VH-VL binders against Large ribosomal subunit protein uL10m (mRpL10). Designs and how they scored, part 136

Target 1, 224 residues: Large ribosomal subunit protein uL10m (mRpL10), of Drosophila melanogaster (Fruit fly) (q9vpl3)
Amino acid sequence: RGKINIQRPKAPHYERARVVAVTQPKYPELPKAKSCFKTRAERTQQQQENPYNEIIAREVRNWLDHSRLVAFFHLSSITADDIFRVRVQLHKQNLHLKSYGSKIIEQAVKNTRYEAIVPLFHSNHCIVFSPDPEKTAALLRIVRRVPQMVLLGGIVEETMLSRNQLVAYAQMPGLHAVQAQLVQTLSQAPGHLIQQLQAHQNSFVQVLDVHAKNQMNEETPKST
Below, E stands for the ipSAE of ESMFold2; O stands for the ipSAE of OpenDDE; V2 stands for 0.75 times the mean of E and O plus 0.25 times the DockQ between their complexes.

## First folded at step 8 (VH-VL)

Design da6 (from d68 with light chain G30S; framework fv_anetumab; at its last look DockQ between E and O 0.27; V2 from the best seeds 0.64)
Fold by ESMFold2, look of step 8:
Structure da6 (fold): chain C 224 residues (1-224), chain A 119 residues (1-119), chain B 111 residues (1-111)
Amino acid sequence: as target 1 above (224 residues)
Amino acid sequence: QVELVQSGAEVKKPGESLKISCKGSGYSFTEYWIGWVRQAPGKGLEWMGIIDPSDSYTRYSPSFQGQVTISADKSISTAYLQWSSLKASDTAMYYCARQWDYSFPLDYWGQGTLVTVSS
Amino acid sequence: DIALTQPASVSGSPGQSITISCTGTSSDVSGYNYVSWYQQHPGKAPKLMIYDVSKRPSGVSNRFSGSKSGNTASLTISGLQAEDEADYYCSSYDYSSTWVVFGGGTKLTVL
């Protein structure tokens, strides 16, 4: 709580380091009590029964690393034929529909700024990944006609956006189009260049301010 | 400034046809859906269905499937609600409203069209 | 179908704070935070007052606030004024039926 220190769960300056230290033994390092008495077979089975989760968690991390657009959806009951049609439509736009378990997502985003997404996966869900953030408008036009997919929010250029912010982002002029206008004006004579830069500066500031506000809002913890 | 303007009140007899309109302005008409909402006299609000005016994709609430037709003409930024044969139970106020998708709010509403059906 | 239950009426005196509840029978109110509130004066179209549980559109007084606890969303009007006398509807998207649901409405009377 902000007004009182909760001594054990939230007060100690060691809280983050203690959690990291406990979660680090991917090596066959023994914790104090229980692992000392486990058989070799139990330790081996424990690691073997969980390696599939780590492989899938690495896949999720790889998608996040290579995707400049990520969108999260709640998924209601849908026929295999209908979800297949949606997957095909999305794939034609370089949009990749995936689904992962909540524990795998939690493992994949642990110790990242994306930990806030974990509650989104307590129910049926799907995720769309793409390297192309300019495809946000195409994504939203396809999925908003799918009653079983409900937009929850997304990540654009490593910035978390609410669903309303993601829709607003999709409605902005393309950053590439704005950048192309700037490249053209920089090629003009100095006098015309100064006038064009002054005219476009306010538009650029407005787009950048939306991105900066989104980053600022996403980085402040609001609730668990 | 987003505005939805609906056609005027209608007084009809059972069995007659009717088409009411909703004209949108102040925004890109094909970027948003138009939803229709019914309110019977002294009753609450009922969501009837939507249209995406960009290609006329429609979806109806089960209570209204087969009872009405929703359509649009994007060239004049207008959506329509139509009955082929009115019933006395169709007496209600009908609103159009703008909606981004199913889970988003109805953020701007038309003034309503009162439809009265009586012999 | 999923129902959103509101009290039929609520009353309060000017200056007081009142709360209107909206209770769902499933996860449509409690699963995701997409509850909207609409105000309707007699003879007028509804007006969006609150969306996504607690967000207020531009031009809506900050006397109106929204919250949610469990399967119950709440609209709170502080500093009650005569002009707040109206019908209030909650709304949500029902994930199981996949269409929009409205509550039955609450008539607010300012005494």
Scores: ipSAE 0.698, ipTM 0.864, lowest interface PAE 1.4, mean pLDDT 78
Fold by OpenDDE, look of step 8:
Structure da6 (fold): chain C 224 residues (1-224), chain A 119 residues (1-119), chain B 111 residues (1-111)
Amino acid sequence: as target 1 above (224 residues)
Amino acid sequence: QVELVQSGAEVKKPGESLKISCKGSGYSFTEYWIGWVRQAPGKGLEWMGIIDPSDSYTRYSPSFQGQVTISADKSISTAYLQWSSLKASDTAMYYCARQWDYSFPLDYWGQGTLVTVSS
Amino acid sequence: DIALTQPASVSGSPGQSITISCTGTSSDVSGYNYVSWYQQHPGKAPKLMIYDVSKRPSGVSNRFSGSKSGNTASLTISGLQAEDEADYYCSSYDYSSTWVVFGGGTKLTVL
């Protein structure tokens, strides 16, 4: 009776080995700690939960909620001095010029009625707030003289207006009559406004995409 | 109806001064700006500059800075383009156009003023 | 400085759809380019056909449409007619230089 070598058991017969291999319990892989596999996107999102950003986002919301006139501008290369001058001019009219980061704006308007403005903030921008919608004409008069500020649109009495509509609104003599007409016009063409806003968004995205593509093409060294 | 009417064709000699006009009607003249556009014979459009008639704020393209003067008389709803000393190279069609802002289109155009500068 | 490049000429037959491109070389990466299109018949003043990339002024035929993709704006004329034969100019505001720029123009011939 051959001594059963308990230290080096003979490999089971091929058939038995196959059965043992198939019958081996597949233990579920231990759940990979969620913390180790956070996608860059998730990490970036978590990093974005800076308490400071929340405070600023709340501030933005407060401005939006308490303003009857809000105007959005693209801000091109402008000096601090020029911005200051514009700010002073606006302030004299009780108009408040603010600049926030795009991410902060996104956070501020997320799940709010203002969410539609997010596409306007892909580049350098500034916002002008006013509690008085009658200041629209004054606002536009001031900012027209600033070539670095480009009107994108605005919100008047909780109604989002295109830049053309905002200009038209400013030109109307009677606030109430104009408001009524504006509301009527806006109520009749919500689709057009959205399309116009989307067109700008799409245009912007397309420009960015082209830029990104161009950058990628420039970075691809022609391996000659 | 919005309309811009320009002064008639001009034939001048080099060195002469010239002032052409653009009269706006059918809208509040001081609410919109007036841009000037040059078109040399057989060439494209060139933006020259712009004026706010309300206070005569002006801005010129670099190519025309110091070469021309844009002015306006809001009392008669008229914008002007003037040269102190014409050159042969100034021979062109000149258009005025209504423009609300820099980023807004030229939505209404004058009929154009042909300026011919020849010796 | 923004330069707008257009093809020198485009041609089409009546009833066809043609597209004129306007490509900008802008240092401005903001993407906020308000592009306008103007039609100019021989001996006539330019007429605004499209503004803000895709908007039509009142009185402009719906055969004219505008679009933008990347740095290229396009004017499309559908159902080409003999009366559409003209020069077409694109225009944009250069945010960096702070002046208006025109393309070189495109001559449209209806065959």
Scores: ipSAE 0.838, ipTM 0.922, lowest interface PAE 0.7, mean pLDDT 86
ESMFold2 (binder alone), look of step 8: mean pLDDT 90; pTM 0.931

Design da7 (from d68 with light chain D52E; framework fv_anetumab; at its last look DockQ between E and O 0.33; V2 from the best seeds 0.62)
Fold by OpenDDE, look of step 8:
Structure da7 (fold): chain C 224 residues (1-224), chain A 119 residues (1-119), chain B 111 residues (1-111)
Amino acid sequence: as target 1 above (224 residues)
Amino acid sequence: QVELVQSGAEVKKPGESLKISCKGSGYSFTEYWIGWVRQAPGKGLEWMGIIDPSDSYTRYSPSFQGQVTISADKSISTAYLQWSSLKASDTAMYYCARQWDYSFPLDYWGQGTLVTVSS
Amino acid sequence: DIALTQPASVSGSPGQSITISCTGTSSDVGGYNYVSWYQQHPGKAPKLMIYEVSKRPSGVSNRFSGSKSGNTASLTISGLQAEDEADYYCSSYDYSSTWVVFGGGTKLTVL
């Protein structure tokens, strides 16, 4: 009776080895700690929760909530001096010019009634706030003289208006009557406004995509 | 109805001065700006400049800076384009158009003024 | 300086759909460039047909539509009619230079 070598057991017969291999309990892989596999995007998002950003986002929200007139502008290449001049002019009319980062705006308006404005903030922008909707005409008069500021749209009395609607609103003599009419018009065609706003948004996104693509194409060195 | 009416065709000699007009009606003249556009014979449209009639604020394209003068008389709802000394190269159709600001379209156009400069 | 490039000419038969392109050379033809389209018949003043890329003024036929993809804006005319034969110009505000720019124009011929 051959001594069973306990230290080096003979490899089981091929068939038995197959059975043993198939019957080996597959232990569930230990859940990879979610923390170790956070995508760069998730890490960047977590790092971006800078307490400071939250404070600024809250400020933006406060401005939005307390303003009866909000106007959004694209800001092209403008000097600090020019911005200051515009700011002074606006301030004389109790209009407040602010500039925030797009991420801050996104954070500020997330899950709010203002979320629809996010697509307007893909590039350099500024916002003008006012507690007085009657200042719309004054605002537009000032900013029209600033070629670097392009009106994108705004919010008047909690109603989002296109740039054309803002211009029309500013031209109307009777604020209350006009407001009522605007509200009625806006209430009747929410779909068209949204489409118009979305069209602008889509256009912006498309332009950004093209810009991004062009930048990527320029960065691809022609491997001669 | 919004309407822009321009002055009639002009035939001039080189070196002469000229002032053409554009009268707006059917809207508040001071609420909108007036742009001027040149179109040389058989050529495309060229934006020349713009004026705010409310205070005569003006801006010119670089190609026309110092070459022409844009002005307005808000009392009679009229914008003007003028040359101090015409050149043969100034031969063109000139259009005025209503424009709210730089980024807004030219939504209403005058009928055009043909300026012919020939020796 | 932003330059807008259009084809010199486009042709189509009655009832067809044609598209005229307007391509900006500058990276500044960014998402905020409001592109307008103008129609000009021979001996007539230009008429605004499309503004802000895709909006139609009152009185403009719904056969005219505008779109944008990347740096290229497009005017589409559906159901082409003889009366559509004209020159078409695209225009945009150049945010960098701070003046209005026109394309070179496109002559549309209806065969």
Scores: ipSAE 0.833, ipTM 0.917, lowest interface PAE 0.7, mean pLDDT 86
Fold by ESMFold2, look of step 8:
Structure da7 (fold): chain C 224 residues (1-224), chain A 119 residues (1-119), chain B 111 residues (1-111)
Amino acid sequence: as target 1 above (224 residues)
Amino acid sequence: QVELVQSGAEVKKPGESLKISCKGSGYSFTEYWIGWVRQAPGKGLEWMGIIDPSDSYTRYSPSFQGQVTISADKSISTAYLQWSSLKASDTAMYYCARQWDYSFPLDYWGQGTLVTVSS
Amino acid sequence: DIALTQPASVSGSPGQSITISCTGTSSDVGGYNYVSWYQQHPGKAPKLMIYEVSKRPSGVSNRFSGSKSGNTASLTISGLQAEDEADYYCSSYDYSSTWVVFGGGTKLTVL
């Protein structure tokens, strides 16, 4: 205990190292084994990788199911101190910065309405989750000063929004004002209201259809 | 209507100080950044730096760090660009423009302030 | 700060379509869909014409369109009019420098 654990009370050092480790790849690569006589370390690592992938995928699904605000960012090279500072600022606002491998994201959203997000994770990325959609303004104020975190878009109350729509959402005077505008729109003539609702739904379906076709074209040819 | 109105043209001598202004109206001034853009005569656009008027957070491009001072007075919705000692090479048109953050476009521009520095 | 390459000039006759190119790198034009185009008439401030490669702000004519292929963005002006004679600048966010970079500008002459 006096060898390693003596440093645990020093939260700043431990938390800084832990935050950096969370943003790194979560699965070490397999050892370069060339023989059927695998070492104990190689066998243990191989066994652990498969359970970790499904556990992490369930974590992503849980975050998506319980977050009313999800924001997606491209992440370029950033120092450990800077990303740690950002994570702390976000955490104070109940905003949770996470990063996952693209394969884990694909596994987590397979056969869900969220398959459209998969192309966003082809490059370096991070995700912010929150149960509080009213925190969108606070999120944007924090990340706009982080040039290495570039907003791509998000999900608010189960609706996918572009980055411009997220900014517009954050600038609205409040949920009550948005609800009042919606009520005014719904009181229009029935034909106009039905067309507005159908156009919104059709646009969302078109986005999902394009992403589904891209997945099929890249992964599996049509069966014969 | 979003509008940025800049102070008038200036004719100065080398070594003089100068402070030019950019007043924003028609939007929440502290919700957007103000960026400054330089255009030398017959030349292209150069981004000089930005300010977040809400708390005066600033960031300068490397080419302009230490050469100018960017500031703001949010109580009167005004941003400033200031030189302590002008050079002849500072002769240019200077624009202020509104920007949400680093990756967003400069969506509204001031009319420009022509600064002429000659002996 | 000339990071994006544009032709120095282009010309066209009224009614024609013209295209202005903007070539960058994988860290800017190729890295994001955050390419913008600005129009600047002589003695006037730049005006945002296109953002996010192909989107038009309200009040911008649909004669202006934008596209991108690889590291090259393009602004196309259809139905060329005398009032389109101006300088045109592209810009892109560059993640390697973490700044917006501008093109050198293209002077459009309407013959």
Scores: ipSAE 0.592, ipTM 0.813, lowest interface PAE 1.9, mean pLDDT 78
ESMFold2 (binder alone), look of step 8: mean pLDDT 91; pTM 0.938

Design da8 (from d96 with light chain S95Y; framework fv_anetumab; at its last look DockQ between E and O 0.01; V2 from the best seeds 0.00; counts 0 for: pae E 3.2 > 2, placed apart)
Fold by OpenDDE, look of step 8:
Structure da8 (fold): chain C 224 residues (1-224), chain A 119 residues (1-119), chain B 111 residues (1-111)
Amino acid sequence: as target 1 above (224 residues)
Amino acid sequence: QVELVQSGAEVKKPGESLKISCKGSGYSFTEYWIGWVRQAPGKGLEWMGIIDPSDSYTRYSPSFQGQVTISADKSISTAYLQWSSLKASDTAMYYCARQYDYSFPLDYWGQGTLVTVSS
Amino acid sequence: DIALTQPASVSGSPGQSITISCTGTSSDVGGFNYVSWYQQHPGKAPKLMIYDVSKRPSGVSNRFSGSKSGNTASLTISGLQAEDEADYYCSSYDYSSTWVVFGGGTKLTVL
């Protein structure tokens, strides 16, 4: 009876080896600590919860809450000097021009009544705040002469207005009476206004995407 | 009702000066801008420029910069387009139109002024 | 500079639906969000039919509609009528150049 070599056991017969291989308990891989495998995107998102961003977001919310007039603008290629000039003009009318990042805006308006404005901030934008809704006409007069600033819409007395509605509002002689009527009318179709405002933003994003794609296609040298 | 009424057709010779007019009515003339559009015979529309009648702020398309002068008299709700020296190539229909600002449409149009420049 | 490209001509029979396209090519992404459409009959001034891509002015027939996909805006005329035979122009504000641009125009023939 040959001494069973316990140090080098004979490889089991092929069939037995197959059975052993199949019957080996697959131990569930220890749950990789979710923290170690956070995608760069998730890490960046967590790192972006910079206390500083929270402070700025709070500032934005404060502006929104204390403003009776808020206007949203697309900002095209504009020089710092031009922006400064516009800012000075607006400031003379107690209008405050601010620019914030889209992420900050999103954070600021999250779970608030202003959440609907988020789609407006996909591109370069600026916001003008005022405590006085009667300054709407003054605001529009100033910004119309700035070709790089395009009116997207606004909020007047807590009512979201399209750019056309904002223009109409500015042209109304009796602000208080008309304001009440506008609010009533606007309250009846908030969904349509949001859709219209979103449509403009979506259009911008789409144009940007197409441009980006076209640029990428032009940069791909035809490897002849 | 908003209406823009333009001056009548003009027949001129090369080198002559010309000023055509566009009178607005039915709205606050100083609240909206006036744009000018050229249409050569059998051709498309060309935006020439725009004026804010409230203070005569003007902006021109590059193709028309220095070629024409846009002006306005808010006291009589009238905008003007003028040439110092006409060319044969200036033969076209010229339209004025109401425009709130650059990004807003031309919502009301004048009937057009035909300018013919021939030797 | 933004350029707007339209087909030179389109045709349709009465009662049909036709679409006119307007494609914007710009180095700058800005300005194609406010597309307008104008109708011009022979010897007449242009008339605004659509603004802000899809909005109709008062008095414009609901047969006219506007849409946009990507860098292409479209004017759709449903229930085509003989009176719809005209030239149609798209327009947009170019944010980069800071002037208004028109398309080359499309002649619509009702067959």
Scores: ipSAE 0.847, ipTM 0.930, lowest interface PAE 0.6, mean pLDDT 86
Fold by ESMFold2, look of step 8:
Structure da8 (fold): chain C 224 residues (1-224), chain A 119 residues (1-119), chain B 111 residues (1-111)
Amino acid sequence: as target 1 above (224 residues)
Amino acid sequence: QVELVQSGAEVKKPGESLKISCKGSGYSFTEYWIGWVRQAPGKGLEWMGIIDPSDSYTRYSPSFQGQVTISADKSISTAYLQWSSLKASDTAMYYCARQYDYSFPLDYWGQGTLVTVSS
Amino acid sequence: DIALTQPASVSGSPGQSITISCTGTSSDVGGFNYVSWYQQHPGKAPKLMIYDVSKRPSGVSNRFSGSKSGNTASLTISGLQAEDEADYYCSSYDYSSTWVVFGGGTKLTVL
């Protein structure tokens, strides 16, 4: 625990604006209408949003290209003040909390080795980027006190790791060379890691589907 | 009114130790970090490192890691830059500057401390 | 490499506009928005003129503006005045290296 949020009172106007810009997600706006046929206004918004979507997708590629650590989380309901404090705490450790829509992620990773991560972003989520894979332990230390953030897995040194592999990586004692050798060893089965991430996401979807069906059954009482 | 006041000029011989200071006033000292910048005579600016005075967390440029020590005493709103053994190549102007953290601009600067190291 | 590259000098006449370039890489200027510009008169400490690529601190003349394209940031000074004669430094936090880098500086001469 760094006590970063206790010792970071309200920022001056330009510094607060910079902190807000770095720490808040930039989502594209949803279309205003959801009809079966698109109107001219919806087509115009979609055309204007395609260049906007590519700008944001380039931002995502830039984070991926420069980050040796990427961690994926499911994000439960959390207050704006709480997520801001977590974001500031992470930022001190050079850990950058971001969130992007699934369409943006899909566009960003299309025709890349990371295309299989797209299903992780269909639920409420956040991503943490860092140039330092040694920050994995600090990330997990900070997040363990934030039950609203549930680790799904990540990427270390361009190798996809499951949740358990990331936790094991973070717990290896104290040497850059040992951690680098472990990541190289774990990369022996990259297809297995993608299957594990997709199975974990599919298991979560299955639980959600059962919950939705249970709600429907409770709302349709048996007629007598 | 934010102000950073540095200790006075120093003339030293090679091998001597030195600790120079930077005192902040007019703001909450622990809310901001203090960065150190070197400027050799007739040369450009070099960022040396930074400290969060609230918990003494430090970060150094690789060129200066292990070459100097950055510290702070928050009870007197003062940051320090220290050498254990000066070299003639340490002759430079040394500035402290305020940063909100490592990624923010250097918004207020001290007046500088000239360090001269010669026999 | 990964240091920011500036021209050693630029010059202009009073009333002209001039531009000082600052070229980095995708890990600093190109991919991130941490670019700042500093003015330093002889014998004095640097002064922050531009931050976050294009933002101006309170009290800095609107004759100073900043922009970037690709890996190159630019400081533009319009309506040159004699007091603009100084050294100008760009800087950026480098995400990959995790420290701040400065450009080599540009001496502006007002003819």
Scores: ipSAE 0.380, ipTM 0.708, lowest interface PAE 3.2, mean pLDDT 80
ESMFold2 (binder alone), look of step 8: mean pLDDT 92; pTM 0.943

